# Designs tried in a protein design chat: VHH binders against Tyrosine-protein phosphatase non-receptor type 20 (PTPN20). Part 18

Target 1, 254 residues: Tyrosine-protein phosphatase non-receptor type 20 (PTPN20), of Homo sapiens (Human) (q4jdl3r159to412)
Amino acid sequence: IMQEFMALELKNLPGEFNSGNQPSNREKNRYRDILPYDSTRVPLGKSKDYINASYIRIVNCGEEYFYIATQGPLLSTIDDFWQMVLENNSNVIAMITREIEGGIIKCYHYWPISLKKPLELKHFRVFLENYQILQYFIIRMFQVVEKSTGTSHSVKQLQFTKWPDHGTPASADSFIKYIRYARKSHLTGPMVVHCSAGIGRTGVFLCVDVVFCAIVKNCSFNIMDIVAQMREQRSGMVQTKEQYHFCYDIVLEV
Short names: E, the ipSAE of ESMFold2; O, the ipSAE of OpenDDE; V2, 0.75 times the mean of E and O plus 0.25 times the DockQ between their complexes.

## First folded at step 9 (VHH; framework vhh_lunsekimig_d3)

Design Q6 (at its last look DockQ between E and O 0.01; V2 from the best seeds 0.00; counts 0 for: pae O 10.9 > 2, placed apart)
Fold by OpenDDE, look of step 9:
Structure Q6 (fold): chain B 254 residues (1-254), chain A 122 residues (1-122)
Amino acid sequence: as target 1 above (254 residues)
Amino acid sequence: EVQLVESGGGVVQPGGSLRLSCAASGFTVSSYELYWYRQAAGIERELIASITSGGSTNYVDSVKGRFTISRDNSENTMYLQMNSLRAEDTGLYYCVKGYRSGYDSRYHLDYWGQGTLVTVSS
């Protein structure tokens, strides 16, 4: 397992980071050293505006799985984030981070704090219709209204809350249930998956989701191959050796 | 362009108070970890206070209980309230912006202000 991870680290990445490195886009990145490839970045609107997000396509056993991997929104990029979600007709957001971890903002609140008051953005209004706090994750249902058109979009957010600041979850079962629930909830568009940087926990989610789908379909899978595909499309996917190992651990629990 | 401009320094008697300001531009103060450093004559720069993006603060022992680091997001400004000033607090005070790496999960020092001079003398 560790040898596989090291082999992945040694592979040359094919992508360029020109868009993310533009002066006008620099403050749109949570981490200046975590950028999307130009070739796989998610363009916003007709002007192809910038957001630190990547299309991820994974092929396994003849089936293609389609995701958006992105960083946790900044205060200044919340509007962009929802634009991305709506433009891609995504109905599920998987959030694998807390807002604050270790005294550090990992993700800004991009949803309403209460059922009574919507989140007012420049271009969008986000309503919280309902929420459910479970032991390991939170389910939030949103109606997102585009102000210019009045069109509404239903979005389900699933926030995993038990990923520690360092390392991997103590309970693989909890994360398994989370991933399965997300997949079950998915209806349209690419599933939007984010943590803080959009590469570590996010990568684990994508990898394990594909594996679970493969198992359900009685298809073979290769974790190294899956991660390799991800890394070709977003640098650093499955960021740490512990995370990589965790992918294997989860599979053993199924 | 990132800029940090310190102000508020001056001459004060022992036991007095000063409030330093660090006006930031080119970035949002609440999104980054910020630091106050100071440099006394003839010695290396010393970290004295820090504030995380989440608002957690940390102080060097010599200033604990006397100094308070804070920020005003609306003004995009960081502050250092200095009370009960001592002669040993004399020095050039710097505002510092950090950056966090997505790979090592650590903040690094990024930009320095020009500094503001604090002189505590009778």
Scores: ipSAE 0.611, ipTM 0.841, lowest interface PAE 0.8, mean pLDDT 95
Fold by ESMFold2, look of step 11:
Structure Q6 (fold): chain B 254 residues (1-254), chain A 122 residues (1-122)
Amino acid sequence: as target 1 above (254 residues)
Amino acid sequence: EVQLVESGGGVVQPGGSLRLSCAASGFTVSSYELYWYRQAAGIERELIASITSGGSTNYVDSVKGRFTISRDNSENTMYLQMNSLRAEDTGLYYCVKGYRSGYDSRYHLDYWGQGTLVTVSS
């Protein structure tokens, strides 16, 4: 397993990061060194404005799986994040981080604080319609209204709350249940998946989701191939050897 | 051109207070992680406080509860309110601009000010 990870780390990755490195876009990145490739970045609107997010297409057994892998939103990018979700018709957001871990802010609180007051954005209004707190993840149901057209869109956010500050979960069971619930919740558009940087825990989620779909269909899969596909489309997906090993650990538990 | 200019240092008695200012130019303070470092004579610079672009603050244990980092976006300025000062707080205080790497927990420090001297003498 570790030889596979080392081979992935040594691969020469030919992508360009010009959009993310533009001075005007530097403040839109949570981490200066975690950027989307120009070729796969998610554009915003007609002018193709910048957000730190990547389209990910994974092919396995003739099936295609579509995701958006993105960083945890910054205060300054909350409106851009919701624009991305709506323009791509996504109905599921998988959030694989707490807002604060080890005393460090990992992701800004980008949704309405309470059921009573919507989040007012420049072009959108986001209502929290309902939520359910489970032991390992929180389910939030949003209605998002575009102000200019009055059209509305339902979004389910699934926040996994038990990933440890360092390493990977000791038990895969809770994360397995989380991923299965997210897949069952999917109806439209690419699944939007983020952690803090949008490459580590996000990469594990995407890999395992594809593997679960393959198992359900009695289809073959290759974890190294899945991770290689992701890394061609967003640099550094599945960030650590522990995360890579965890992808295999989950398969053994299923 | 990025520039950080510290001010507000001086001589104060133990138990006293000072407010340090860091005027920034060439960038917006709300877009970056900002730090205060201090250096006592003959030792390495140490991180004492930070504020993220999102407004979260962190402090080293020796100053927690006594020092407060803040920013004023309209003035493009960061502040350090220092209360209950001790002789051990004596040193040169630097304002620093940087970011935290997504690959590790290290602070990546881009620019440093020239420093402002704080002397706590009894």
Scores: ipSAE 0.013, ipTM 0.342, lowest interface PAE 8.1, mean pLDDT 86
ESMFold2, look of step 9: ipSAE 0.012; ipTM 0.357
ESMFold2 (binder alone), look of step 9: mean pLDDT 80; pTM 0.799
ESMFold2 (binder alone), look of step 11: mean pLDDT 80; pTM 0.800
OpenDDE, look of step 11: ipSAE 0.007; ipTM 0.235

## First folded at step 11 (VHH; framework vhh_lunsekimig_d3)

Design R1 (from Q6 with G102Y; at its last look DockQ between E and O 0.83; V2 from the best seeds 0.00; counts 0 for: pae E 2.8 > 2)
Fold by OpenDDE, look of step 11:
Structure R1 (fold): chain B 254 residues (1-254), chain A 122 residues (1-122)
Amino acid sequence: as target 1 above (254 residues)
Amino acid sequence: EVQLVESGGGVVQPGGSLRLSCAASGFTVSSYELYWYRQAAGIERELIASITSGGSTNYVDSVKGRFTISRDNSENTMYLQMNSLRAEDTGLYYCVKGYRSYYDSRYHLDYWGQGTLVTVSS
């Protein structure tokens, strides 16, 4: 397992980061060293505006799985984030981070704080319709209204809350349930998956989701191959050896 | 374009108070770790206070209990409340924007303001 991970680390990455490195886009990145490839970045609107997000397509057993991997939104990019979600007709957001970890904002609160008051953005209004707090993750149902058209979109957010700041979850079962619930909830568009940087925990989610789908379909899978595909489309996916190992551990639990 | 503009400096007597402001533009203050540095004449710049994006604050020993770093997200401005000022607090005060590197999990210094002069004198 560790040898596989090291082999992945030695592979050259094919992509360029010109868009993310433009001066006008620099402050739209949570981390300066985590950028989307130009070839796989998610363009916003007709002008193809910038957001730190990548399309991820994984092929396994002849089936393609489609995701958006992205960073946790900044305050200044919340509107862009929702634009991305709506433009891609995504109905599920998987959030694998807390808002604050270790005294640092890892993701800005991009949803309403109450059922009574919507989140007012420049181009969108986000309503919290309902929520459920479970032991390991939170389910939030949103109605997102595009102000310009009045069109409303239903979006489900699933926030996993038990990933430690360092390391991997103590309970593989909890994360398995989380991923399965996300997949079951998915209806349209690419599943939007984010953590803080959109590569570590996000990568694990994508990998395990594909594996679970393969198992359900009685298809073979190769974790190294899946991660390799991800890394070709977004640099650093499944960031650490511990995370990589965790992918294998989860599979063993299923 | 990122800009940091300090204000609030001036001449004050020992034991007095000043409130420094750092007006930020081109970025959201709550998204970054911010710092106050100061430089006395003939001395290297020193970090005196910091505030994380999450709001955690840290101070050097020489200003603990006297200085308070804060920010107003709605105004996109960082502040330094300075109480019980001493002669040794005299110097040019800078606000600094940091940036985060994911791989080393550290904030780095990114942009500096022009500075505002604080003079503590009887």
Scores: ipSAE 0.639, ipTM 0.846, lowest interface PAE 0.7, mean pLDDT 94
Fold by ESMFold2, look of step 12:
Structure R1 (fold): chain B 254 residues (1-254), chain A 122 residues (1-122)
Amino acid sequence: as target 1 above (254 residues)
Amino acid sequence: EVQLVESGGGVVQPGGSLRLSCAASGFTVSSYELYWYRQAAGIERELIASITSGGSTNYVDSVKGRFTISRDNSENTMYLQMNSLRAEDTGLYYCVKGYRSYYDSRYHLDYWGQGTLVTVSS
């Protein structure tokens, strides 16, 4: 497992990060050194405006799995985040972080806090229609309305709340149930998956989701290959050896 | 465009008080670690206070108990309340924004204001 991770770390990936490094976009990044490749970044609108987000397409056994991997939204990028979700017709958001960890804001609260008052954004209204608090994750049902057209879009957000501040969960069972629920919830567009930077926990989610889909279809899979594909489309996916090992640990639990 | 504009400096007697403001634009103050630095004539700039994105504060020993750093997210402004001022507090005070690097887990100094002058004299 270590050998594989080291091989992935040694691979020289020649992509460019010019859009994320432009002065006008610098403060749209949660971390200055975590940027989407220019070739796979998710554009906003006709002007192809910037958001720190990457399209990820993973191919296994002739099947293609489509995701958007993105950072946890900043206060200044909440409008951009919802625009991205709507423009890509995504109905599932998987959030794999708490808002604050270790005294540091990991992701801004980008959704309405209560059933009574919608989140009022520049171009959208986001209504919280329902929520359910489970042992390991929170399910939130949103209706997002574009102000100019009145067009409505349903989005289910799934927030995993039990990832430890450091390392990986001791038990894979809760995370497995979370991923399976997210897959069952998927109807349209790429799944939008984020943590704080959009590479570590996000990478584990994508890898395990593909593996489970392969198992269900009686297809072979190769975790190293899956992670290699991700890293070609967003730099640094599956950040640590511990996270990489966790992908294997999850498969053994099934 | 990121901009930091300090104000509130002036001339004050020893034992007096001043409140410095740092108006920020181009970023949200709650998202970043922010700093106050001070520079006296002929001396390198020195850190005197900081506030993290989560609201935790830190002070250099020479100002502890006399200075208070704070911020107001709704006004996108950081403050430094300076009490019991001494002649040694004279200098140019800078508001500084940090940024976060993911891989080294360090905050780096990013943008500096132009500074506001504080003179403690009779």
Scores: ipSAE 0.318, ipTM 0.684, lowest interface PAE 2.8, mean pLDDT 89
ESMFold2, look of step 11: ipSAE 0.305; ipTM 0.677
ESMFold2 (binder alone), look of step 11: mean pLDDT 80; pTM 0.788
ESMFold2 (binder alone), look of step 12: mean pLDDT 80; pTM 0.788
OpenDDE, look of step 12: ipSAE 0.572; ipTM 0.825

Design R2 (from Q6 with V29F G102L; at its last look DockQ between E and O 0.01; V2 from the best seeds 0.00; counts 0 for: pae E 12.0 > 2, placed apart)
Fold by ESMFold2, look of step 11:
Order: structure tokens, then C-alpha cells, then sequence
Structure R2 (fold): chain B 254 residues (1-254), chain A 122 residues (1-122)
């Protein structure tokens, strides 16, 4: 397992980060050194504006799985985040972080606080229609109205709340149920998956989701290959050896 | 493997109708945008219609109001209903798989079907 992780860390992946490093875009990054590749970044609108987000396609056993891996939104990028979700017609957002962990802001609160008051954005109005608090994750149902057309879009957000500040969950069971629920909830577009930086916990989610889909289809899988594919499309996916080991721990439990 | 298989092409008189279908496999159909392109003799392939994963449609002006693109995610199938056909509509019609793009020249078109021939003859 650990030899595989070392091999992944040593791979030289020549890619460019010019869009994320432009002076006008540096304020849009939560972490200055965690950037999307130019070739796989998710563009916004006709002008291909910048957001710290990457398309990720994972091929396994002839099947292709499609995601957007992105950072937790900043206050200044909330409007961009919702634009990305709607322009890609994604109906599922998987959030694998609490807003604040260990006194550090990991992700800005980018959704409406209550059922009564919508979130007002430049081009959209986001309504919280319903929510359900479970032991290990929160389900939020949003209706997003595009102001110019009145068109309404349904988006389900699934926030996993039990990832520890350090390391990985002690029990894989809760995270397994979370991932399966997210896949079951998927209807349209790529799944939008984020944590704080959009590479660590996000990478674990994507890897395990692909593995579970492979198991359901009675297909083979290779965790090292899956992580290698992700890293070609967003730098540093699955951040730590503990997270990498956790991918194996989860799949062995099923 | 990714596969796109078009059918429904044929010979039709001007003013007639045809319905094309595209059967897809080997990818998560509901995650992708789908496109119809056509190629007339001696001309490069042109985009004529697109449909997002959520069902939103766009058309080139020359077919707007005459053609209707649709998709059935439960059957992994895309359709093109072609009404009021004209001689200019003659060509090979391709089903194309892609994902979100901001420019026509920057569409992420990663697989093409073999095409189905539509002939509008007078």
C-alpha cells in the first residue's frame, strides 16, 4: 500500500497552472499552491472565467465516471461556485468538511441559512427547500432560480460532518453509507465534490465511489490506477498516506 | 468501451420528417452533454443541436423550429426529430458525446458515432 503511495508521489506530472497563477485569479484560491491544471479546469461562462475546480474522468473496466473536484468556496467565490454547479447541470454536491475545524475556516457557508430567507446571488437565488440532519451527514435540498429566465434547478447537498480534524474516520461504515447515498442521489451532470482544498478527502470520495460502482457491476478495479488517473487531472488527489490506506480499508470492509 | 450507434436515417422528400436515434453505452450517460453533428458532401462537420445532461437544448439557426433534440436517460438514448426537411439537410448525421464547454470550438467532444445517412431528394 505505502510503496504504491510513494510511487504516486514520485510521478512527474507535467502540467501548467497559468490560469490559477494569474494575479487576478490568485484571490480565488483558498490555498496558493493547490491549483487546477489549465487543461482540466472548469471554465465559467462564455469568457472561460476562473474557478479552482477540475473535471475528473476516471475510467475503470471500460466505464467512465465523471466528477468536478473543487475547493471549498471562499466568500468571494460563492457566486462562481453556484454558476459552476448550474452551468454543468450538477444535481449533487458532496461536501466533506465542516465549515470550521480546529478553529480554522475550511469552507465558507455558501448556502441559505434558513428555510425563510433565500441566498441572493448576482444571477441566482438559492432557496433551502428542506433539510434532514443524520448522525454523520446533513442532507439539504435546494432550488436554484436563475434570475434572468425564472428557470428552477434542484440541487441536493450532502455534507459529511464526521471526518476528524486529523487523519481519517475511525469507522469506515459512516463514510460508506454517505458515498452510497450520494451515488443514489445522482441524476444529472458530474458530481461536484469538495472538502477544503478539494484534493484530500475529495480524492478518497472519488476513489471509493468508483470502486463501489465497479463492485456493483462485477468489474475489477485497481486503487493505485484510479488515484493515478485522478492525479493526472488535479494535482495531489488523495493527499496523505493515511487517506490512501483508508481507500483500501473502506473497500476491504465490503 | 464507449459506443454510440445511430439509426433512423433514410431517403425522404422535401418537407418530410425523420426521427434519428443514438444508442449509447460504456459511460455514465446522464453525466454528459450530447450533440448531433452533420456532414454534407465537401463540407466540414457542423454542430446542429445539443442537449445538456438536464435536458436543456440548443440549435443552430438553420434547424431551429424544425428539429427537436431529446434524451431518455433511462434508455441511454438520444433522439433527433427532423421536420420540414430541406435538400440542404442531406448528409451524414453523427451522435457525439461530450461535456461542458463555453465555446463551439472548445466543446469537449470525446467520442463520435459512425453516422446515419439522411437524404432529402426531390
Amino acid sequence: as target 1 above (254 residues)
Amino acid sequence: EVQLVESGGGVVQPGGSLRLSCAASGFTFSSYELYWYRQAAGIERELIASITSGGSTNYVDSVKGRFTISRDNSENTMYLQMNSLRAEDTGLYYCVKGYRSLYDSRYHLDYWGQGTLVTVSS
Scores: ipSAE 0.000, ipTM 0.416, lowest interface PAE 12.0, mean pLDDT 87
Fold by OpenDDE, look of step 11:
Structure R2 (fold): chain B 254 residues (1-254), chain A 122 residues (1-122)
Amino acid sequence: as target 1 above (254 residues)
Amino acid sequence: EVQLVESGGGVVQPGGSLRLSCAASGFTFSSYELYWYRQAAGIERELIASITSGGSTNYVDSVKGRFTISRDNSENTMYLQMNSLRAEDTGLYYCVKGYRSLYDSRYHLDYWGQGTLVTVSS
């Protein structure tokens, strides 16, 4: 397993990060060194505006799985984030981080705090319709209104809350349940998956989701191949050896 | 502007030797880790050697004992001495600049040279 991870590191390929490195776009990155490839970045609107997000397409057993991997929104990019979600007709957001971890903001609160007051953005109004706090994750149901058209969109957010600040979850089972619920909830568009940087925990989610789908379909899979595909489309996917190992551990539990 | 310019490639017989050079400019050369990558026809680019700012070196198994990576900070130049060349060493060789990530404190790749072609054939 560790040898595989090392091999993946050695295969890191060059990518172009011109869009993310533009002076006008630099402030839109949570981490200046975590950028989307130009070839896979998610363009916003007709003008193809910038957001730190990448399309991820994984092929396994003849089937393609479609995702958006992205960083946790900044205060200044919340509106862009919802634009991305709606433009891609995504109905599920998988959030694999807390807002604050270790005293550091890892993701800005991009949803309403209460059922009574919507989040008012420049181009969108986000309503919290209901929520459920479970042992390992939170389910939030949103109605997102485009102010320009008045059109409303239903979006489900699933926030995993038991990923430690360092390392990997103690319980693989909890994360398995989380991923399965997300897949079950998915209806339209690419599933939007984010953590803080959109590469570590996010990569683990994508990898394991594909594996679970393969198992259900009685298809073969190769974790190294899946991760390699991801890394071709977003640099650093499945960031650490511990995370990579965790992918294998989860598979063993199924 | 960061520039990496490779040179020294050419045609050589099996068992022969070549020395590649990478002239660097546009950044504080001594502060960064550097890499040699290569790409054979029909094969993905692969890391073959690395050298830290402090001069520590690493090699892939296939080139260990045959290739030597070095750097001259006074000249802003990195080298790859290639001995006992084999047909499988044929490919385009790239000089690569690394950077230390502020997110994970690890070195990553950010700039690539245009490459120099090495052909090993009888």
Scores: ipSAE 0.202, ipTM 0.617, lowest interface PAE 1.3, mean pLDDT 93
ESMFold2 (binder alone), look of step 11: mean pLDDT 80; pTM 0.792

Design R3 (from Q6 with T28Y; at its last look DockQ between E and O 0.01; V2 from the best seeds 0.00; counts 0 for: loop humanness VH .164 < .165, pae O 11.2 > 2, placed apart)
Fold by ESMFold2, look of step 11:
Structure R3 (fold): chain B 254 residues (1-254), chain A 122 residues (1-122)
Amino acid sequence: as target 1 above (254 residues)
Amino acid sequence: EVQLVESGGGVVQPGGSLRLSCAASGFYVSSYELYWYRQAAGIERELIASITSGGSTNYVDSVKGRFTISRDNSENTMYLQMNSLRAEDTGLYYCVKGYRSGYDSRYHLDYWGQGTLVTVSS
């Protein structure tokens, strides 16, 4: 397994990061050194404005799985984040982080705080319609209204709350349940998946989701190939040896 | 454009107090790690206090219990309350914006203010 991870680390991918490195976009990145490739970045609107997010398409056994991998939104990018979700017609957001870990904001609270008052954005109004707190993740149902058109969009957010500050979960069971629920919830558009940087825990989620779908269909899979595909489309997906090993650990539990 | 503007420096007697302000523009103070550095004559700039994006604070030993870093997100401003001032606290005080790398967990200093002078003398 370690030989596979080392081989993935040694690949010299030719992608460029010009859009993310523009001075005007530097403050839109949570981490200055974690950027989307120009070729796969998610554009915003007709002007193709910048957000730190990447399209990821993973092919396995003739099936294509479509995602957006993105950083946890900053205060300054909350409006951009919702614009991205709506323009791509995504109905599922998978959040694999707590808002604050170790005294550091990993992701800004980008949704309405309560059922009573919507989140007011420049072009959108986000209503929290319902939520359910489970042992390891929180389900939130949102209705998002475009102010200019009155068009409504239904979005389900699934926040996994039990990833440890360091390493990976000791038991895969809760994370498997989380991924199963996210896939079951998917109806339209790419699944939007984020943690803090949008490469580590996010990469694990994408890998395991594809593997789980392959197992259900009695179809072959290769974890190294899946991670290699991801890394071609967003640099550094599945960030650590421990995360890579965890992908295999999850498979053994199902 | 990112700007950091310090104010509140001045001359104070030993044992006195000052409150420094750092008005920020071009970014939200709530999104980044913020720092106070000071520079005494002939010495390199030194970190004296920090506040993380989540609100956790840290202080160098020489100022613990005397200085308090804080911020007001509604005014987009960071503060340093300095009590029980000593002659050794004399120097130019800088407000600094930084953030942590996504790969190595180390912080990086990004933008510096121009500084505000604090002089502790009788």
Scores: ipSAE 0.099, ipTM 0.555, lowest interface PAE 4.5, mean pLDDT 88
Fold by OpenDDE, look of step 11:
Structure R3 (fold): chain B 254 residues (1-254), chain A 122 residues (1-122)
Amino acid sequence: as target 1 above (254 residues)
Amino acid sequence: EVQLVESGGGVVQPGGSLRLSCAASGFYVSSYELYWYRQAAGIERELIASITSGGSTNYVDSVKGRFTISRDNSENTMYLQMNSLRAEDTGLYYCVKGYRSGYDSRYHLDYWGQGTLVTVSS
């Protein structure tokens, strides 16, 4: 397993980060060193505006799994984030981070804080219709209204809340349940998956989701291959050796 | 970058044969479903043949027994062998990359080639 991870780390991946490095776009990145490839970045609107997000396509046994991997929104990019979600017709957001971890903001609160008051954005109005706090994750149902058209979109957010600040979850079972619930909830568009940087925990989610689908279909899978595919499309996917190992651990428990 | 480049089109007499090629780059032909579409003048594009990542092939009735879709993984190229060509086979032939979504199990079209012209005329 560790040899595999090292092999992945040694791969020289061709990719350019010109868009993310533009002066006007720099402030839209949570981390300076975590950028989308130009070739796989998610363009916003007709002008193809910038957001730190990547299309991820994973092929396994002839099936293609389609995701958006993205960073946790900044205050200044919340509107862009929702634009991305709606433009891609995504009905599920998987959030694998808390807003604050270790005293550091990892993701800005991009949803309403109450059922009574919507979040007002420049182009969108986000209503919290209902929420459920479970032992390991939170389910939030949103109605997102596009102000220009008045069109409403139903979006489900699933926030995993038990990923420790350092390392991986102690129990794989909780994360397994989370991923399965996300898959079950998915209806349209690419699943939007984010943590803080959009590469570590996000990568684990994508990898394990594909693996679970493969198992259900009695299809073979290769974790190294899956991660390799992801890294070709977003640099640093499955960021640490512990995370990589965790992917294998999860598979063993299923 | 994904690219599809068709070739092999030309003018042929009825009853003749042509072999179209689709050279793929940026992806492996064996990993995705691929399709041949064609468009006759004044008519909407139509799917005529497909090959899955597993190698399963499908054809529309109008070309069954006459056309064969195949791929060469070593060359990363898809082919369409067209035999017993008819006037109604005249059109622009497109190579298309697709995929089956893991979520809805539907076929999706991803990239189109520029097309190659096939003219069947006496």
Scores: ipSAE 0.008, ipTM 0.248, lowest interface PAE 11.2, mean pLDDT 92
ESMFold2 (binder alone), look of step 11: mean pLDDT 80; pTM 0.803

